VH-VL binders against o74379. Designs and how they scored, part 3

Target 1, 220 residues: o74379
Amino acid sequence: MSFQQRFARALDVGYKNFLSKDAVRNIFAYDNHLRGLVQKECKIHQTPYRVPSDLMVQSASDPARANLFNYSSQLVNHDFFFSGLISPERPSADADLGAINLKPGIDASFGSFGELKSQMVDVGNSVFGDGWLWLVYSPEKSLFSLLCTYNASNAFLWGTGFPKFRTNAIVPLLCVNLWQYAYLDDYGLNGKKMYITKWWDMINWTVVNNRFQATRIESL
Key: E = the ipSAE of ESMFold2; O = the ipSAE of OpenDDE; V2 = 0.75 times the mean of E and O plus 0.25 times the DockQ between their complexes.

## First folded at step 5 (VH-VL)

Design a18 (framework fv_ebrasodebart)
Fold by ESMFold2-Fast, scan of step 5:
Structure a18 (fold): chain C 220 residues (1-220), chain A 120 residues (1-120), chain B 108 residues (1-108)
Amino acid sequence: as target 1 above (220 residues)
Amino acid sequence: QIQLVQSGAEVKKPGASVKVSCKASGYTFTSYGISWVRQAPGQGLEWMGWISAYNGNTNYAQKLQGRVTMTTDTSTSTAYMELRSLRSDDTAVYYCARYYDFWSGYFDYWGQGTLVTVSS
Amino acid sequence: QAVLTQPPSVSVSPGQTASITCSGDKLGDKYAYWYQQKPGQSPVLVMYQDSKRPSGIPERFSASNSGNTATLTISGTQAMDEADYYCQAWDSSTAHVVFGGGTKLTVL
């Protein structure tokens, strides 16, 4: 399924009180541009054109394919970001109850959801340049934590399914796009704090909980 | 051997709907997608969309968005394509074809085709 | 709005080389695919990812893709190669698959 078609409603109406439809359209235009760059890199390196996650994993350890890694990783990050947001046709209140299962762990790791929000806003606002802020879970430590990655880097390479990059053995649950193209149009150059604050209200905690529950099964 | 077998020819009136089936064999059905491509008499190939047999995700040609629905039944290794609000210009041979994923862009095995005739 | 343009027909004598072109804006930046369709039959994949041959396709078939033009080349053309040939690419602007209009190859 195409990225643009999976999130077609957001292209049509944006995300109320968070991202205008013009901002969404600009991000999607950039996503399409990156897909074109991925095709070019695949041709240069005679690499079969695959879904971005496959290309990202395959190119991750090959210095000759650094461009292919960067472009495909950014596409993976876009998908993870948008799939963690509440649909513009907002789910019923019952669907938002995913936070209930996360509460004990969030309370243990950050003190409260309010403190997690405060830390994400402060940490994210402190990021200089472009990058991504992640909420991650360590099954070994039974702890939630925050991770910053820069440029097109990602938290997936620390996942338990990728042995070469398992140094921290973490699972990504949630991310926010901290590249200027994500917030500049709606929030301005100095508006990153407000952008992250508004993003918080759009988190689909049911999706986050489903990702967390997946860490409880052997075949992650 | 890999094989895709489609349902038989259909004759429909304008405004009706048609549902064509495509039964797969010789491979792990859930590891691939199925694309649908049609061909009007004497005309070229027109892509309609695809469906993943793994998770049911679909992607439809924008011209057909709102009129087409693609589904799968993994228990019978069968894909379906339903086209609604039929018009005379929907008269075509409809093909199913095996597709790894939307971005790989190739159709390596094709069904025999199903003629759908729309006439009053 | 992306369009792949093919000549409607190409004619060659047996044993000669046939060349079928497929033109599109920046097509060389994308992968091109080729299908052969004989009358009353389903299409058959003859070339994938610009220049790769599926098992069972004769070595007489080759292809290239650069700039704005992809080319399918059939050397030592035989009567059995007579068919319609379609090129195909993925269009990132619309996020869907695009086929060329097709070329009828006649072997005289």
Scores: ipSAE 0.000, ipTM 0.485, lowest interface PAE 13.2, mean pLDDT 83

Design a19 (framework fv_ebrasodebart)
Fold by ESMFold2-Fast, scan of step 5:
Structure a19 (fold): chain C 220 residues (1-220), chain A 124 residues (1-124), chain B 108 residues (1-108)
Amino acid sequence: as target 1 above (220 residues)
Amino acid sequence: QIQLVQSGAEVKKPGASVKVSCKASGYTFTSYGISWVRQAPGQGLEWMGWISAYNGNTNYAQKLQGRVTMTTDTSTSTAYMELRSLRSDDTAVYYCARGGPRYYDFWSGYFDYWGQGTLVTVSS
Amino acid sequence: QAVLTQPPSVSVSPGQTASITCSGDKLGDKYAYWYQQKPGQSPVLVMYQDSKRPSGIPERFSASNSGNTATLTISGTQAMDEADYYCQAWDSSTAHVVFGGGTKLTVL
């Protein structure tokens, strides 16, 4: 299914009390525009068209394909962001069960879910310019932590399962889009703190837990 | 069979404190928050606050901040609401309910099951 | 803080359609919930997330939420539906639950 097809309900009704349907449509229009730019860059660089995650990885270390990397990385980040949200069609109670399984790790790393929320709101609100805030897990350290990336950069290239470009392996579990196009229409220029606060209530913790549990399967 | 059972009616003098209990059964207590809602005689519903049975985090209505304390005892699946410095306008039926705002920790943004209510009468 | 306004009373004859409104600034951007309360009883959730019915609630109950107004509709109203009805929303800006003032439904 296409990105738009997978999130058709969100495009139709938005995310109640978080993102209006107009804001969702604007973000999806931008996503579609980026896909056109990816196709253009693939032709320019004689690169076979592939899924955005493959293009992102393949272009990451090539300065000549910086545009291809930026566009494909942003598409991957969009997918990860929306996939971590409670669907407009799904009840919140099922999503919340994942948080129970994450509690020991979150408590050990941040003290509580409440403290994690407070830190995400404060850290995200302090990001200057455009970027992404990530909740990540280090299997080697058995530690959850927060990571900021700027512009179209991402946490995937530092994680297990991708070519390693950094010495610290981390696994991304959750992200929030801190680009102005994500929050300006609904929250205004000074509304980033409110946007992140509302985003917190939309987190699908079952998805976050499933991503976390995937890091544990190899040890069984 | 999900059920919330509250403690019995209380009569208090102005300036006293009252502590109402709410015992939950039929579900995993720590998976949901408990909200407290009161209703003065002949009046509407007024939200007082909520507590996470998961981690004990609380969020209180602004006008009750400093007078109310909500706690849980996970070993008995019981939530408590203590209201201090009672005034005559605190006379109400006090309800516990499963759910509340998804502010900090996970639970529904609405109240799917309610306790039977506890009448608290504050009179001189 | 958001304020939810309901008419204080609505009267209908048995078998008629009752319509109870709940108005608030941009309420359609929030989820609306509805509770039924009969004298001497606890509130009962009758509609959640704008238009969904809990198990056990008759299908003659329906609801909508758009713009500034949420509406609870009871088709073929019966004497047993006589009760106070409260709308509720969550104000994410303050993280507070807001109830409407309540509407007394009388079935004459």
Scores: ipSAE 0.006, ipTM 0.438, lowest interface PAE 15.2, mean pLDDT 83

Design a2 (framework fv_ebrasodebart; at its last look DockQ between E and O 0.04; V2 from the best seeds 0.00; counts 0 for: pae E 17.6 > 2, placed apart)
Fold by OpenDDE, look of step 6:
Order: sequence, then structure tokens, then C-alpha cells
Structure a2 (fold): chain C 220 residues (1-220), chain A 123 residues (1-123), chain B 108 residues (1-108)
Amino acid sequence: as target 1 above (220 residues)
Amino acid sequence: QIQLVQSGAEVKKPGASVKVSCKASGYTFTSYGISWVRQAPGQGLEWMGWISAYNGNTNYAQKLQGRVTMTTDTSTSTAYMELRSLRSDDTAVYYCARGPRYYDFWSGSFDPWGQGTLVTVSS
Amino acid sequence: QAVLTQPPSVSVSPGQTASITCSGDKLGDKYAYWYQQKPGQSPVLVMYQDSKRPSGIPERFSASNSGNTATLTISGTQAMDEADYYCQAWDSSTAHVVFGGGTKLTVL
């Protein structure tokens, strides 16, 4: 499903108590701009246009294709971020706190979903500059943790052992966009904390749970 | 039943401080925050701030920055609001209310409310 | 600081429908909350998250929020509904909670 198809409804109605239609449209415009830049870079480097995830992986270790990497990576991050959200058609329902399969691990790692939320809000709010905050799972440790990446970098690269940052394999489960353009329209300069707080209520925990379960099945 | 019981009425002089208490019962105290709202005679509701009973995080109204301090005592399930450098225009009924869950911070509804505490500031 | 504007007073006859509005810039993008306050009493939550009723609140109370305006509607208004009503939301610019000025509902 294309970004436009996925978020077409969001463009019309926004996300209640999270992102206005205008904010969503602005983000969409930026996403389209990035796509155009990716196409430009593909031409420059005589690389066939592919899905952003493939382009990101292919360009990650090549300094000459740094722009291609950044633009592609940001698109991947955008997709992951928005695909983890509930439908904008969802009524003002309570957040689905407590995916059944996630609960034991979250409790062990953070104490509770509430504590996880609190920590993500505080950590995210403390991040200076543009970046992303991730909830990741370590199959080896059987623990969840928070990871912050800057600019267009992402947790997927960390999980695959990015040469500069070889960490244990991690699985990204969800992320929040901490780039200023993501929240300034609706929340202003002092609204970052509230932005993250409201984002939490938009998380589709079914999607998160599926991502988690997929990892566990592979390990069996 | 969920209940918030506040301390009694106070009479203070300008420049003095007042500390109002709010004892909570009927729910897990550390699972929520406490919000404070005041109401001058014949006027509307004014939000003063919020405190998390879980971790002590606070958010104060800008107008009251530097003059207000909110605290909690988990052992007694009691919240406190201290207002310093009192002025005549601080005369009001002060309410505590169970705020949203601690991880929802100050964004949410207030339910239930305490019975209110009248603070009168007069020379 | 963002301001939520309410009419100072609304009058309605018993059995009729009362509507109280709360206006703010892009208020419809956020959740609105409503409180009822009777003379000499503490406020009581009557609506949360735009249109949800707390337990114990009569079904004649309903609310909506879109555009720049939240609306509290009381159908079949009763004498006991006479009170001050306050809307509440958060301010995106200051990250503070904001109340409307309040509306006195009189049941004639």
C-alpha cells in the first residue's frame, strides 16, 4: 500500500487529539518531497528506483550515496511510524494498552505500560535535535529497551549490526518522530512533550504485537 | 468510593503563604496525578497546575510560576499545594481533583473533585 | 494563552434542549471536557473526550467537538440541570490546561 493510499483518510480528517489535517498534509508534502529527492539521487547514481527500504540498505555503507541513504531512510522511518498508528477513523477510544504477548516483557523491562509511556515521553522530550525514538526488542536478552537515533538514522540498521555501532540484534517495534516538522504545527515549541503523550494514544498495539510475535517465531 | 478531602478554610495576610492539603482515598494514589484549580468569588475556574503522585512530575500554570509548589506524600495518599507571596487577588476557593493517570500527565479530565478550600487574603 | 470562549448565559424552558458552546482556535482537533458546577458545590465531570459520559451522568447529556467549537447539549432539560458549565482543553502553545469562562444555564 502506498503512502498516499495508507494516509488518504488521515489527510481528510487528521488524527483526533494528535495531528490536525494541516499537520498531516504538511508531513505528507515533506514525504513526497523526499520521494522526489530519492528519485533524483537514483538518477545521479544510475541506480534503479526501488522501494526505500532496499535503497536504504544499499546505500548505508557508501559515503558517496549519503544523500540517497538519508532520504530513503527517512521514508522508511515515516512508513514505520505511520503504519504503527491506529486508523484515523477510530473514535475517541481509549488506547489499547496491553498487547497480551508484549505485557510480560514490558513489565519485566519497564515495570508497566504506564511506565513505558512515561519514560518514552520523558526521553523523547529530552532529545535535542532531530531524530527518532524507538521501542526495540532484544531476542538475545529477552528485554525491551528504548533507542534514540538522530536525523534519518534508524533502529533497523542497528539491528543488522551497522558497522559503526555493532550492537546485539534488535527488533524495532515502534517509533515516534522527533523531527520538529512533525509536531511544531500543532504543538509549537513547547509542545513536544504533549506531542509524544498524544502519540502514545495513537499506537496500534496489534501491529506492534504482530511485529513482536514475528520475531519470536523466527527464533523458535 | 473515590474521594478527595481537603483541609479547612484559611485566612492569610498579604505576603504570607498558604498550604492546602488534599487526602485521597478509594483508589491507587500513585496511579494518578492531582490537579489544582482555583475559583475566585463569582469568577470561573482557573487551572493552577498538575502533579504526578507516581514520580512527582509537575506542570504549573505560567501565571503562578515561582509562587506555587505542589507535592505528594504517598505514605498518606495526600497532595499538597503551597502558594506563596499571597495577594488579595489570590482569594479563592481552591480545589484539588484527581487528574488523569500519571502517564497521561496533565492532559485529561478531572474526576472527582475535592470539596474545596476557601483561602481569604486580606490585610 | 489560548482562550476558550463560552456564552455567559443560556436560558431554556423545562423539557427543551439547551446548547452551550465553547469556542477556541482548532478546538475540534483536541479533546474537550465539560464540567457542571452548582452553587456552593464542587465541579462535576459531565463529559470527557468530546462526547463520552462518565458513569452516573444522564443520557440527556451529550456533546460534540468539531472545527473551532465544542458543544454541550442537554435534551429534556430539567430544573436540576441549572448550573454553571465549563469547558476545558489543553493549550498547544503553552502546554497548559485551559478552562472556558463558564456558562450559566437557567431553567425558566
Scores: ipSAE 0.763, ipTM 0.894, lowest interface PAE 0.6, mean pLDDT 92
Fold by ESMFold2-Fast, scan of step 5:
Structure a2 (fold): chain C 220 residues (1-220), chain A 123 residues (1-123), chain B 108 residues (1-108)
Amino acid sequence: as target 1 above (220 residues)
Amino acid sequence: QIQLVQSGAEVKKPGASVKVSCKASGYTFTSYGISWVRQAPGQGLEWMGWISAYNGNTNYAQKLQGRVTMTTDTSTSTAYMELRSLRSDDTAVYYCARGPRYYDFWSGSFDPWGQGTLVTVSS
Amino acid sequence: QAVLTQPPSVSVSPGQTASITCSGDKLGDKYAYWYQQKPGQSPVLVMYQDSKRPSGIPERFSASNSGNTATLTISGTQAMDEADYYCQAWDSSTAHVVFGGGTKLTVL
């Protein structure tokens, strides 16, 4: 299924108490615009059209294809952001129940889920300009931490094995979109703190927990 | 135990299509992709493509683009690979394999592998 | 299009060290993976990300990857190691997974 088809209900009704249907529609319109830009960049550089994640990796180290990287990376980031949210069709997940395998590590790294929330709100609100805030995990250090990336940059290629000589590889578990187009409609230019606070209540901790479990299987 | 179990052997005529299934168990299906690799009799491994169970994104080998379709059913933790317009040189054992993971889709790490499905194309 | 070249066959006596090479343009800039396939069986991952060994794979298996050549090394080779070995890498230029042609390891 397309991106729009996977999140069709959110387009129809929005996310109650978090993002209005108009805000979701505007974000999806921008997503579609970026897909058009990706196709244009693929023609310019004679690059076969691939899914955004594929194009992002292909272009990551090529300055001549910086636009292709930016557009495809942003599409990957959109997908990761929306995939981490509770569907409008489903009841809110209980954080303790959904995050059962995450809890010991979150408690060790941040003290509690409440402390993690406070740090994400404060760190995210302090991001100047446009970007993304990530909860990441380092298998090497057995440590959860927060990472800020700017513009269309992402945590998927940050300190990972691609390029393979990168050290301190991290795995993204969760992100929040801190571009103005994400929160301007519902929260205003100065409403980023409330936007992140409301986003926290929409996190699908079962999804985050399952993402974390994927990092464990490779060590077993 | 992490396991991939594939559907049984198929015999098809040239021009037909075949759809092979791969049922996953023992792990979170949506955190990984499923890759498809085939092996003609006495030949090496040939990558066909992969599908992400995380978001349904597919990447197909260029040689097979337009003839192959990969899908997933999250409710049954099953991946499918359909190959159309079959020719005799499509006779092969078709394998599914787990990977890549949702966060390393640039990696071709494949573990575990299904038991394989023999597809014979003959008139 | 990236091509990974392996010798078609390698022969060693039991207890000797087997070395299987995999050559490709700038392969050392990519992660290399190795699979073992015995007759009538599915491939099994034996080495990943150049030199890392999966759980359950004996310590006598090791690997390296630098320049244009990745190498799988099996020390103290046993009869049970007789199999076809395939190298694999991800080609960043095409976003394709590529396999080497395979090497038949004979232990006699």
Scores: ipSAE 0.674, ipTM 0.862, lowest interface PAE 1.4, mean pLDDT 89
Fold by ESMFold2, look of step 6:
Structure a2 (fold): chain C 220 residues (1-220), chain A 123 residues (1-123), chain B 108 residues (1-108)
Amino acid sequence: as target 1 above (220 residues)
Amino acid sequence: QIQLVQSGAEVKKPGASVKVSCKASGYTFTSYGISWVRQAPGQGLEWMGWISAYNGNTNYAQKLQGRVTMTTDTSTSTAYMELRSLRSDDTAVYYCARGPRYYDFWSGSFDPWGQGTLVTVSS
Amino acid sequence: QAVLTQPPSVSVSPGQTASITCSGDKLGDKYAYWYQQKPGQSPVLVMYQDSKRPSGIPERFSASNSGNTATLTISGTQAMDEADYYCQAWDSSTAHVVFGGGTKLTVL
């Protein structure tokens, strides 16, 4: 199933109070462009086509296929970002069972959901350049934390020896797209803080909790 | 309200040790580091080192290696700096400051700062 | 091991623009941070990440960083801006913090 098919409602109406349908359509057009580039790179390197997550893993250690990694990683990140948002017709975070289940861990790691929001907004706004901000969980440390990845990098390969300073396995739970193309249309170049603030209200904490509960069986 | 509150002024003799405390409130203590900075009378700021409250890792200024120990107590949200083998040129105001976050990869600002602790070393 | 060099003092008349420089090898490739310290007080962050201003800092404070030089600019200086100002960066090779020597701003 295509990326556009999985998120067809967002293409039609956008995300109310967050991203207009025109902004969503521009992001999805870029996603389609990247899918064409992946196909081209597979042909160039005579690499059998696979889903983007497989291509990302396959190319991660191969400098000759760096473009394939970059394009496929962005596709994975796009999917993770949008699949973590509440539907345009079903906004809610305060009665969400997922948020209630996550609360003890979030409180222990950040003090509160309010503090987590403040830190995500501050970190996202303070990081210079294009990239992604992640909420991750370390089963070994029993600790939630924030992770910033630059450009097309992602949290799914973090802890497999990349980067070498964070070798513990981590579980990505949530991300926000900090590339300018994600917020330029609706928020302008100076609207990054407002974009992250509005994004916070769109987080589907049931999805985040489902990702958290799947930590034992999830495989990259 | 984010706040760092330090222990009171101390007078020490050369050769003694001093341990300054820095109690944090209003934020997630374990997500940040604490830097220690001192300022001799009429002089500029001198960075002494930092400690990560996330994992306890430390990094000390080269001239203080072997004389300084920084620790945290996560249960009380308190950082400590101990300076040993004191000399007269250790007379200074000692500040703690919050920063950096553990995910900033050794970058970031220091905000807020504690009120400072005057340590006077005299015979 | 990196060194950040600031002028020891800068004097301006009230209402004029003050400019405080901070020089370091390829400093423009790093983030620069600025702190204000009034007599008897702790330092206060006034600019971060080269040119960003924290909440509560007046808009007359601005900053830039390119090449080897970061610059803090205070337009329309007021008597309450009289303070010591320090620049700060990180040494990427050691993960150490580097402060400039400080600049005393006098508003005459």
Scores: ipSAE 0.000, ipTM 0.424, lowest interface PAE 17.6, mean pLDDT 83
ESMFold2 (binder alone), look of step 6: mean pLDDT 92; pTM 0.945

Design a20 (framework fv_ebrasodebart)
Fold by ESMFold2-Fast, scan of step 5:
Structure a20 (fold): chain C 220 residues (1-220), chain A 123 residues (1-123), chain B 108 residues (1-108)
Amino acid sequence: as target 1 above (220 residues)
Amino acid sequence: QIQLVQSGAEVKKPGASVKVSCKASGYTFTSYGISWVRQAPGQGLEWMGWISAYNGNTNYAQKLQGRVTMTTDTSTSTAYMELRSLRSDDTAVYYCARGPRYYDFWSGYFDYWGQGTLVTVSS
Amino acid sequence: QAVLTQPPSVSVSPGQTASITCSGDKLGNKYAYWYQQKPGQSPVLVMYQNSKRPSGIPERFSASNSGNTATLTISGTQAMDEADYYCQAWDSSTAHVVFGGGTKLTVL
């Protein structure tokens, strides 16, 4: 199923109290533009068209394919961002229950979910220019932490989800898009804190919890 | 049916400690948390902290960090709040109130309250 | 630290509408809660998550929250509504609960 098909409801109605229909449409228009650019780069480099995650990994260490990396990485980041939001069709289940396996680790790493929220708002607001803020987990250290990546960079290449890059790896669990095209329409240039605060209320903690549980299953 | 019953009034000297109890009934104790809120005579409400009856995790008001300890006894469905190094300005009615199992930004409210315990600190 | 500001007192005649405000920086981005406390009694939750009413609370009670101000509205105010009213919100910077200073509602 295509990216637009998987998130068709969000395109139709937006995310109440978080992203307007117009903001979602603008982000998806940019996503479509990037897919066209990926196809163009694949033809230039005689690379078979594949899913963005594969193209991202294949181009990651090749300076000659920096454009292919940037475009495909941004598409992967878009997917991860939207997949972590509660669907406009279905409100999130009890948030306390959704986060049940995360709470001990979040409390140990940040003190509380409230403190995690506060840190994500402050750290995200401090990101200079365009980028992404990630909640990541280190299985080796048993530690949750925050990671900032800039422009189209991502947490996956340093995460356990990509076997080639797993040495001292981190696993991304959640991200928020801190590019201006994500928040400018609804929040303005000075609205990044409000945007991140509203985004927090839209987190699908069941998805985040399942991502975390998957790391534990692999470790066993 | 849902009820929180607190221990009786206490009179303490400065420097002493006080431990107030809050016995819950009419619901599954371990599915919720307990918050403690105090009110000095003629003053407003002041939040002191929260404890999960599920896992014993706590979150205390910064002003009281190091002086307050909250605990639960799941076998008796009872929460406790101990305040140490008492001062005259700790004189207040202390309330327990039912809150969420996990203390997060979306769950910080109190639907049932105990009757209150007056703690008087004077020489 | 976040501070929630309430007027210290509001007076209304029986049958009139009472409005109690609670002001704080970006309060509309948070959930606001309201409690009623009668003399010598424990607080009672009257509104939660901005505008939702608990079972047993009369339909006369309503609330809103936008921008910097949350408002509790009591329509057709009755003598039994005379009490202190407290707003409550979450302080994101400290991850702690904060209460407003309280408003004494007098029904004359």
Scores: ipSAE 0.000, ipTM 0.425, lowest interface PAE 16.1, mean pLDDT 83

Design a21 (framework fv_ebrasodebart)
Fold by ESMFold2-Fast, scan of step 5:
Structure a21 (fold): chain C 220 residues (1-220), chain A 123 residues (1-123), chain B 108 residues (1-108)
Amino acid sequence: as target 1 above (220 residues)
Amino acid sequence: QIQLVQSGAEVKKPGASVKVSCKASGYTFTSYGISWVRQAPGQGLEWMGWISAYNGDTNYAQKLQGRVTMTTDTSTSTAYMELRSLRSDDTAVYYCARGPRYYDFWSGYFDYWGQGTLVTVSS
Amino acid sequence: QAVLTQPPSVSVSPGQTASITCSGDKLGDKYAYWYQQKPGQSPVLVMYQDSKRPSGIPERFSASNSGNTATLTISGTQAMDEADYYCQAWDSSTAHVVFGGGTKLTVL
């Protein structure tokens, strides 16, 4: 389904107690604006039409395509954020059931889901400027952790060097959008803590659990 | 030969629904998408929406959101456009046209068009 | 909110050059496309990605797109070119395909 179609209900009614209809519409308008910027960059660089994830990966290490990377990465981040939320029409009643395979690892890494929530609210609230807060998993360490990325950066890319061998260092499972355009309308400039607190209640733990399970099936 | 063949003309009363079909041939249906474009008598072209024959993704014009549904049947290489709650100003020739299979960045174009289906909405 | 503005009509004599404009805010940052429609017929793609011709479209058709204006140019215009011409682009503000209002080309 297209981004617009997959989240069409959210455009109609918003997310109860989290994001108003107007806030969702503004975020989607910005998403559309970014798609226009990607078209412009593809035209400039003579890049064939591609999906954002392909463009992000292809442009990631090329300074000449920094604009294309930034715009496509932000589109990928938008999709990951919204696809991690429960639908407005089907609220999750049981987080423990949804997070069934995550719970042992979350308990081991953070102590509890309550402690994870507390840390995400605290860490996210401390972010200056614009960025994203991620819950990530390290298969090598069997450890869940929090990662902040800034501006349009993401948790999907491998490290910052020239690796001889590629390994699954971290896998993103969940993110929250900490750009001002995401929370300003409903929460104000000083409302980031409440925004993250309300976002927590909208997490689709079944989706997060499935993302985690996928890391255990995939090899090379 | 690449062809898009549409269903025949329809006459409907206000409040009814209409479903127009578009049968594709001469190419791999699932490698492309289908857009729907309408044209009121003596007026210009108006884009209604797009559907991917590859994955079923859709994107509809804002003014038609909630009234239009686009689907595909890959077994028959056929696209469908259903428009509900018809009004007199929905009277138009409805075209299907072949476009890209991904609508993520619209840099595509409509290279082949169906013959058009006249839908008349009158009391 | 994007609107593509075309002149409603353009008239030329056979053999003259016809020029059809399509104006829109920052249109040069987008790809422009052109369609020809004859009475009672479906539209036909005549130019894509600003200046590229599909197979079967005569070389006398050319196009450009810069700044706020895309232009379709038909050199040595023939009677068979008489038709309505529509420009098209993608509008990022709505995530929709947008068409110009159309230009009726008359060859007298």
Scores: ipSAE 0.219, ipTM 0.660, lowest interface PAE 4.3, mean pLDDT 85

Design a23 (framework fv_ebrasodebart)
Fold by ESMFold2-Fast, scan of step 5:
Structure a23 (fold): chain C 220 residues (1-220), chain A 123 residues (1-123), chain B 108 residues (1-108)
Amino acid sequence: as target 1 above (220 residues)
Amino acid sequence: QIQLVQSGAEVKKPGASVKVSCKASGYTFTSYGISWVRQAPGQGLEWMGWISAYNGNTNYAQKLQGRVTMTTDTSTSTAYMELRSLRSDDTAVYYCARGPRYYDFWSGYFDYWGQGTLVTVSS
Amino acid sequence: QAVLTQPPSVSVSPGQTASITCSGDKLGDKYAYWYQQKPGQSPVLVMYQDSKRPSGIPERFSASNSGNTATLTISGTQAMDEADYYCQAWDSSTYHVVFGGGTKLTVL
């Protein structure tokens, strides 16, 4: 299934043991609101409407289009978050099985998937305010690391090489939405640790593994 | 084993439409975009556009806007490129290639290519 | 609107170093990619993100990208390297992929 098909199903039933359908509905409503804001900003700046990822990239270095960047970036972040989850109907994937090609690097960088989980829970729980926690890969350094971005900021642009000022490009592999609208209804203001713990069980490691493979060119 | 397998050669008259298919295997189809690149006889590579297999969003080259439509069928892991109002200068080999994901298009490269589909527009 | 310029042909003797250039305004601020295409075949990625080599591509292939010029270098050139070579980058103003015009490499 496509992201839109998966998100539509989640809107109806939620993600069992992770996000209620009301929480998904609230995120979907906010996503739709942001799309309206993007259209408005495009008209104000006489910018042709494009897919959010294109608008995010085009507006990234222009302070006059900061609102367009923020709205587009948040839409991209929503898509990346949801596309990294298993479907509401399927059981949780085993990290070792789904992440077979990235496991050696995860083991080298964090010690194990269990240690990565512990670090993501602790780091994410320590974030004050709204933002996103990312698992990222640096092809130049052959290193996996955790990155926090705040508000609507993202891990894509630094990793994509625009503008290319540094050799340590970062490629995002996985993220969790740490905005209050994502976890407040189901977990409460003090429930961020449990939210991230439950999110871990919903990670589609096959998707994460395929994202990692995209950072590595394999001709055969 | 990652493969992109395209439909067979087509011969069309000016004004007709052609629809080329590209069947993907060996990876999660919805995780990647598919780009279409054409090459006229004896000429270079020309990018036509890109489609995201996870959400169907497209981005077309400006010169082809209004004549090209790209679609995907996730149930069969197949991408399609339809070009309308064919002209003799549309004669080319049409390639599909596993394009970057929408979020890393700035790294825009193509790691796996289909075998190509010759479309001849004449007469 | 970005344009990538390549020499139409480059000739080298067997065993010599071939150098293929790709020029574009501020190309060094972008990632450059290189594809090899033999007659009747699909393009094959030979270099990505300026200087990285895909698995299966011989060590004699290398590349750089600085200022306005990206360069593909093939040391100890073999007859099997005869092909058309295309550079590629993204266009920051249109968010489109742009290819160079291609360079025909002849070995001897």
Scores: ipSAE 0.000, ipTM 0.448, lowest interface PAE 13.1, mean pLDDT 82

